# Ledger of designs, part 3: miniprotein binders against Probable L-asparaginase (ansA)

Target 1, 322 residues: Probable L-asparaginase (ansA), of Deinococcus radiodurans (q9rrx9)
Amino acid sequence: MPASLPRLALIHTGGTIASRPSPDGRGLTPQTPPALPGLEGVQVSEHQPFNLPSPHVTPAHMQQLAHLIEQLAGGHDAVVVTHGTDTLEETAFFLHLCLPAGLPVVLTGSMRHAEEVSWDGPGNLLDAAQVALCPQTAGRGPLVVFGGDIFDARTVTKVHTSAVDAFGGYPGPIGRIDRTAAGPQVHYFARPEPRPTFRPVTLERRVEILYAYAGWQGEGYAGALERADGLVIAALGTGNLPPELLPLIAATDKPVVLATRTHAGPILPVYGYAGGGATLVEAGAIPASFLNAHKARLLLLVLLNLGASREDIRRVFTQGVF

## First folded at step 2 (miniprotein)

Design C3b (from hA2 with Q36L D40M R43F K47Y E59Y K62L D66I E69L E73R)
Fold by ESMFold2-Fast, scan of step 2:
Structure C3b (fold): chain B 322 residues (1-322), chain A 80 residues (1-80)
Amino acid sequence: as target 1 above (322 residues)
Amino acid sequence: SDETLRQLIDEAKRLIEQARELLDKGDPETAIRLLLEALMIAFEALYEAEELGNPELIYRALELVIRALKLLREARKRLE
């Protein structure tokens, strides 16, 4: 009776793991996805909703992927998604926001293509499948598995442009998978946390990101605010901006979320000088908690497309209920 | 100059007080306009005071910035 066998959905979306050198010498292009490594006693179904380099993946594609995963949930015990690494963290976080935590979903990819020495694709794919099928993975929502590390979708980020061990994030992985003589061993360092599921119907509302730098006086702010329904600013340190931004933020009813260009750590509204985080929050800015700018953008995008009020948006970000 | 800085502080304070009165009379839109003007002036005063390194004037300008921001928050809630 094969009905007792675990069922895995393998979804290919593109990226280096599926890329091969172009015959015309134009570098790497999307190709046929690699075969899943042979998993004894696992029933696999394969799907390819799109085949794109990850810089071409949009939130609309992420929503298409979320819908496909929900359709597959009733017939499968786990899902593995292969994805390009450049925006993998954004797709993982979008899925985190939009999917219930019940079905195990694991995203992976590779830094090297199939014709390179020491291609990391098969190992990452096998690890992702084994993590997804591990009973301890249930209830954790979408995870990223790469180089044997298991990452939370809210904190994972690509920390290197070309290293095979390209993924990290503070405080680091929430678990690990190791290949042993007794088989795969999965260890989690953290427990799953309850969270809401957000289900926007459309993604027509827009969110733009502005990047603060030494000497920035708000150049580009007015234009971005006119085009967008909300803004994220990658601010300095714990959430500080030059004084010119204070009256600009105070004057708008559109949500302005403060993230940081700093590598790690949360937004803390502690500085009381003009443009310091405390004054910006008093002016109406919303601290992004620990989310980096592009993840804060996705959360704000989802909330705005749900018709959330500015008060609701502030509550979600500040209480970390996502 | 110190005289210009004191004039900016006094002007911002006047606008904040006028905005408070408008809020109490049920005109949050006009109050917001005056508070944004007050905030811009208080900012200029704060920047000048910080450059001069005068703690008394820095504190006075900061107090006005904080007051203007609190009243703006209140005025915006009245529009919801």
Scores: ipSAE 0.011, ipTM 0.511, lowest interface PAE 9.0, mean pLDDT 87

Design C4 (from hA2 with R33E Q36F D40L K47Y K62E D66L E69W E73Y R76L)
Fold by ESMFold2-Fast, scan of step 2:
Structure C4 (fold): chain B 322 residues (1-322), chain A 80 residues (1-80)
Amino acid sequence: as target 1 above (322 residues)
Amino acid sequence: SDETLRQLIDEAKRLIEQARELLDKGDPETAIELLFEALLIAREALYEAEELGNPELIERAEELVLRAWKLLYEALKRLE
């Protein structure tokens, strides 16, 4: 019987993985990643829709990337995206919301540049490609592969500024890849889950995030609400704010999503004191479930740009159908 | 399939009912574990029901997602 070679699309978007020290001493400059040993049996196509440090990546760029991946779906068995680590989790989640379950998509990057002794780029990229081409990866949506761990786009987050194992998130990885004498071994700890696909045409609706701190009494809320079509508040603990926010949230028809500045765990509207989570939800706030503030922002952005009603938005967040 | 989807709905309902009994008996920790499992199964059922376009099963799955979340929040309050 005829054998076919697997087809892999490598999409470069920028970041430290592609960076080299500037000859003039002005820091790191973007470069094209080199060829990777270990992919000799794979037919690779390369694409570069943009080349940006990840702090410069916007939702419009994420949508451009989603469109490119859809175009590549018919001609490839898997996609690997190299991305800067600072907003990689946001791009991964945007792709999770906007791409159908089908073509395996894996995002990766590096914490160290090519001239550092312990450059993690080639290992992460090879791991990402092997995970993407693994049959068990099918149906799982976009994944992040970093330091041998495989993460779900909904929960992955950068947990350290400089560690080479910078990615984590609660409850942690959904799988792992190990390099053995018998070759690469991929192990998943969770089953693939069906999910809806959201396809906004434009991203013109705006969403802002406000960050709560000890002593905050809603400063900046009114201005943000005037500029934006929806808000996310990174609240305290399980979803608590000062009492000044109750009448403000109750008075607006715009969606206000309640997330937490806490590293992990869901919004739990359990506290009944004025400004406690239960009182905020009673006033109309929408709990973000397990999503951190910036992922909740992306979900709200996508839903608003689809023309979803406040009721639809509350349903999606509350029921966790994303 | 329609049959598989009804089985997922029945399993989620069973877990929710078991969790209610555990919560009433003063075991919120075990109830929370079952409710997280029920929520995952109910969400899977909802995605499949929406794909099949079956209004009866969509309604049933949506009800189970809401019941699981409501009971989960109640159970978590007992751990504060």
Scores: ipSAE 0.000, ipTM 0.125, lowest interface PAE 19.5, mean pLDDT 84
ESMFold2-Fast, scan of step 8: ipSAE 0.000; ipTM 0.127

Design C4b (from hA2 with R33Y Q36L D40I R43K K47Y K62L D66M E69F E73L)
Fold by ESMFold2-Fast, scan of step 2:
Structure C4b (fold): chain B 322 residues (1-322), chain A 80 residues (1-80)
Amino acid sequence: as target 1 above (322 residues)
Amino acid sequence: SDETLRQLIDEAKRLIEQARELLDKGDPETAIYLLLEALIIAKEALYEAEELGNPELIERALELVMRAFKLLLEARKRLE
């Protein structure tokens, strides 16, 4: 192909899109990645830094992927990553934090494998490539494309265990790609948002998540705090916990971030009863804004590994500087 | 209703003070049992005080929740 054509890096990391039934009866296992379908007039380079089911992907793998993308940036106009769907939203958010917005990066995957009727892999991959190469995608940072919807890395989440249209998140997609008689059409509902880039060298600092439930009195908190450098608590509603957590949060100098187990919406420290969000923030807790617990964990992990102060961490979360 | 709430607060305080004495005498196991009871009663008192909107009783009940929980952590540590 002529050197003047658009250049796309296709990075395979594993997942259902590359899986098929194992002959030994172990269910679905990683196999050879699918070929890029029907994308004419584009120069494609292919890479496979690892080939793992997404539950086996760690922040170290996400950092390895970020380094590869940075290495490829000078020679390519866009990047597409195929990834397993179970932790795809975490990898997308990690890349959002660690990559500059100027290089289009799109993550995709599939809910069905190649031997299933109506395999969604080729369609998702083609849509992802077309979105990544669309000029309107510039400046938006990493995106997730799935079932024709375009999602922001900060809000996208897997909302169903088995539906082919498995991805969502509140307030929903920021755009869509449709196949028309005139060719592919990309429509964005939101404007690109400027944001900083974080560049941790190591990821040795640890962050754990604790899940609040009716009757929880802080069980597991002390052990988690001993092992970790910071904590995320998936709290109740707008960020509420039982009153037992007030002295625990007040007694530690380690950052404790309040996320919510609620399906959607931001942390709002409005309740003044003992253990209500306002009292927890007064005790030193840091509200996670609109981030779910596992994305709040990744942001806290990145900030701690940059050596950020507790005040810097509080500012980044509360002012939405990510 | 304020009278009943004050009785709950006094009961929680009594249990906490008894548990403190047991910890000082080297019986953390019995202290834990009393502190768990005190915590339940103090939390009930806190809820009732918040429903009534009485700032004095809210403060007193919250103080008892915090005292019971701090002593519970100390008692558990002594069993390690």
Scores: ipSAE 0.000, ipTM 0.279, lowest interface PAE 16.3, mean pLDDT 86

Design C5b (from hA2 with R6Y D10L K13I E17K R20L R60Q E63L R67F K70M)
Fold by ESMFold2-Fast, scan of step 2:
Structure C5b (fold): chain B 322 residues (1-322), chain A 80 residues (1-80)
Amino acid sequence: as target 1 above (322 residues)
Amino acid sequence: SDETLYQLILEAIRLIKQALELLDKGDPETAIRLLQEALDIAREALKEAEELGNPELIEQAKLLVDFAEMLLEEARKRLE
């Protein structure tokens, strides 16, 4: 029975979970990756494609990680990725778009480093490994596990700068893991759902984000549109902008996706005043559904690099087929 | 002069916005008049932006010209 033991790939990418105070006192720097704690009867392989603070992670690094996971899929039952928390939600969502749902992939990290009292790294890593190996995790795509909560890659977001339970999102976690005398117990609130897989070869086409604020009249729009192949606007409320943006959006054939700067809830094209979401969608803007601006940017980036038409892009976003 | 040019762009946008409201209310005849005025202002703004060499204002003015032309076509169709 040599193949009866579960096989786990542990992939380290950096972040606070691997950080220690530097010997010269220059703050926290990437050091030795964390060891997997106390997981009996599992065959673990370890990998480190890069070792970066998460603000330095780019979509190219996310694609490199996706390629590594695909290479490991044939030899492993599950994958755990340790990642810095600042862009973890973007990497998780990129992997969601680019990996088939069949192989369990779980991302985790820590808010505290190894020398801090109550370091959350070992607990998060153990929880992530146990969730990844749980049969009920199959078919859910990449997940984020943090503080015992299990989050969907499409909705998870970092909601606090320093709290140990830093991850949230609306509607919140899709499950939990608890440690009991009978062993780990994984409980899912939501059913797995089927989704397409997108596989761009290159990521050379560009997408920029513009952020709406009180008094914004479209400053920066023309320059961004010249540089980029598509735009995301973090709009107001349910997808509203000042009236100045309506003719600008109507005049371009490049995709302009409306996300919201609001912390939760979908784009709803309900307002009929000039610049209201309904008028912007009539002018050709594409509602981002429930995706925040930076996740909408990644979806648009992937679709443009596949050569998707504006109509294909609209269909994917509006029908929620991601 | 960039400030004056920006004010021309804002005036064209204001007229386009007003025309859009009139189209929504079922008054395409008044909307056509405002769109023609907006187009004239947008074309003047484009010429001045090209003379000043400001790429962002040139692009904004071009977009307004294209949008005013598109809305004029749509408004004229409503009269058929």
Scores: ipSAE 0.000, ipTM 0.127, lowest interface PAE 19.8, mean pLDDT 85

Design C6b (from hA2 with R6E D10M K13F E17L R20K R60E E63L R67L K70I E74Y)
Fold by ESMFold2-Fast, scan of step 2:
Structure C6b (fold): chain B 322 residues (1-322), chain A 80 residues (1-80)
Amino acid sequence: as target 1 above (322 residues)
Amino acid sequence: SDETLEQLIMEAFRLILQAKELLDKGDPETAIRLLQEALDIAREALKEAEELGNPELIEEAKLLVDLAEILLEYARKRLE
């Protein structure tokens, strides 16, 4: 037996994976969870800051979770978070922005509940714990582990409503964990990347998202801009909008970030027609780099609540260093 | 003449971008002056584009007229 045991914090936030019995549960009697095979010799602590379906999780809850993780960092070697799958990618990205990369943090969940055949919860939780405790995970920041795939928080997204392998995103996983006769094997396809950490005190500033469609002429823009401190537009293709949006974007002093409704790929401000990405960026719009609209929203939310200037916000987004 | 008109359109756009930067830096008085100049150039460009009958240049010049007018309204409100 080793002289010291690795210390793992398990944080439960809710969702179908349920690692603790609930007296308000789905009609089954509460059951004490047994120790997972493969975690023998690990010292585990359990925490539950909230217990919510993931559609009810807000950025304030994400910040509460970040504070708890920082509090636990001094006493643990790794953290695993169980989370509902619908907003898991947003919580993962928020943690990526707000936590240093030094403490391994892995988020996971399940697509099937405990009463379904081939419940994926225990396997995902075991994989997440083994990835979190793997030495090669150090320095990578928050990761998502699901179906044996290891995903970067910046690019992971839920790509299917019901498939057990529901998570993906371009360029896909950064690694895998396989269960072999010799034990778990973790393979990373990418090196750890250095990145800044952002630490807003409050989240009072607001950011809204608008979705472009064929025939959209900026309906909803004025109202959203009045309510919010910044906007994200899920634009067309590489970051293009109809010409009506060009004067509207140029007229505001609030940050407007261009993301895309396209499934994958970065914003490229290359089109010079009226409303094309090049004209919008010249008018003051900020390209979202490779971030999808809801992740771009979280980055903008964090930066606005730090009191970042429009120039600072542009620099962070355009350089893609986050 | 299309090349000369495109240069005129680009000059109006450059003045609009410079005015926008000045508005962001808290100098609406200077921005208004540049926007008025940009609007005059954009209106001249629109007239010339219509005379040439080039639909792409007409669209570009019309957009710059609209952009300068909207930014002028915004800048003037900042002064109030």
Scores: ipSAE 0.000, ipTM 0.184, lowest interface PAE 17.1, mean pLDDT 85

Design G1 (from hA with T4E Q7Y E11W R14L Q18E E37R D40Q I41L E44W K47R I48M)
Fold by ESMFold2-Fast, scan of step 2:
Structure G1 (fold): chain B 322 residues (1-322), chain A 80 residues (1-80)
Amino acid sequence: as target 1 above (322 residues)
Amino acid sequence: SDEELRYLIDWAKLLIEEARELLDKGDPETAIRLLQRALQLARWALRMAEELGNPELIERAKELVDRAEKLLEEARKRLE
């Protein structure tokens, strides 16, 4: 059988990797898509569904991107997405939730723009393409590749505002790519996990996040509940809030998901004082497992737009199969 | 509603198929987690199909509930 060349779809969405100084002196704006580094023996198609700084990317844009990737799946062996770093982890997680299993998808970006010394764009893009085309990547779903590290979409987060190796998360990367004399070498530290797919048609349902702080008594909660179809609270420690929140959470039929403002570790509903995690879960609150607040928001957004009941939402979060 | 219901049905079906493969490869623990989710999605789809009154979608959802329950029983037996 004649060997076919690998087919890669390269999708540009904007960010620092595509940014140049503005002609009017407004700082950095998305202008030029990055050139793909030389990949001999790979056939590349290029696409640009939008070109935005990542703070302007919305879940609607993430869904547009997911639809494009599904359209490209029949004609390509892998997909690489270039994206701004500020919301890259949210787009990666949305794609994780909404894309069918099978097609390798890798997201990347850069911390430095093309006119900076040691621009990290070309290296990250080459690494992402090589990871995406690696046979070991099959079945892993969307991944983030940055600085030679390979991250799971569920746990990756931007941990530094300006470092060139800005991505991390607990427990850290699931693999690495190294360039050797024998070519690129991909090492995975974990086996591929089965990934169910969520397929919302619309994203009209709204989810807001509230941030707990020392002395918070539920300020903003009532207004957020009136506007939103569900809430995420970045709670304290393992999922604790002040006692004022207990009757408020008990009184609503809308889903309230408990995430934590802590940098690492799951929600554990172990404290029995008024407002402790155990009392909040008993009142109907849903623990976010290991998801940070903004990823828990995206999962809740997707589930609400599928018409999920509060019981079904609780089951998805607590069983951790997403 | 109809489009949303089709996505739930397709998603439950994919989870059942994935769980079948996991059982064949000797991973009943992961299969049970997927099947519990598939069963809940199939039951949710059945409730929606009944509300919509679509006989075809009711039948498809009922079939998925049955498939998920049977495969979940099989997976649990393999743990024993």
Scores: ipSAE 0.000, ipTM 0.142, lowest interface PAE 18.4, mean pLDDT 83

Design G1b (from hA with Q7L E11Y R14M Q18E E37Y D40L I41M E44F K47R)
Fold by ESMFold2-Fast, scan of step 2:
Structure G1b (fold): chain B 322 residues (1-322), chain A 80 residues (1-80)
Amino acid sequence: as target 1 above (322 residues)
Amino acid sequence: SDETLRLLIDYAKMLIEEARELLDKGDPETAIRLLQYALLMARFALRIAEELGNPELIERAKELVDRAEKLLEEARKRLE
């Protein structure tokens, strides 16, 4: 007997990529998308849990999205999420932490709106759907597909404010999709790797980020520590701060995670001067491994809301088990 | 400095040793994650040691890179 058609869940969280002007002038409304070249044989279901510009997306919305994806898993072969690009990488990483392995999930968006010359939305959506439905995608967790590049949720970041190839991150894409005369071709450069799943019930614990700069002496640290249950500091270089931070970090029982404001590379506790990464880790700071500050914030947020101990948090970050 | 590089080498060594224990206990998934970080740290330590020109630290860092790569391959095979 003939195989059933692939089943794709298309989830819209904001933007015009899958919206069309209403015939009565009431703005944009979700519609069944027209068949895209390369998707004629695919059954598509559409969902819209929220409709927000991505700067308005919160971890609570990310959790709502994760719950919807889990509900859809039994009835679909793959999921594509359309999302605004400004916080796309944070939503992707949250889903990476909270979704079980198995169902392919791909996030995408566009840099240009529908009325702009060379709107990138339809091409990114088609690429995302083809990647999500590709058998080689299974087991890789949530991915970001943009401009033909396939990115890991843990490392993808928006590296340009306006370029159509706005996404990057160290070590770069884990794969590519090309449209050829023989059809779509998906190439992965890395093998899938096992990962745990974290599933907090509530997200009431709070995490703030502080940004280090030349001449910073810890301004804002005490206030942030009073408001939050944990902190992330975007430190300098491989994880270095001014000497004023050393006694402050040593004095708190709350987790303080060291990330870096540097574009690429992991936290390495190399420097032994007062405030150098080695002294901060000795004082109890937790290195963020290779995560940037806002992804480290999401991991810390999830762990705190699971009731993880400070030692458990240290182990997850330092072991890179996420 | 040589002292701070020794600290980095010691951290990489601790991660490798913890990964060995995890493999022996039947947790290759966690071991793989530890080893990926340890390998990255060991490779960085090797580069710094070579720039500083310290033969002792170059040798120690090379040993850790080799140990991490071999143990990572072993851990990946245990998932098969």
Scores: ipSAE 0.000, ipTM 0.245, lowest interface PAE 13.4, mean pLDDT 84

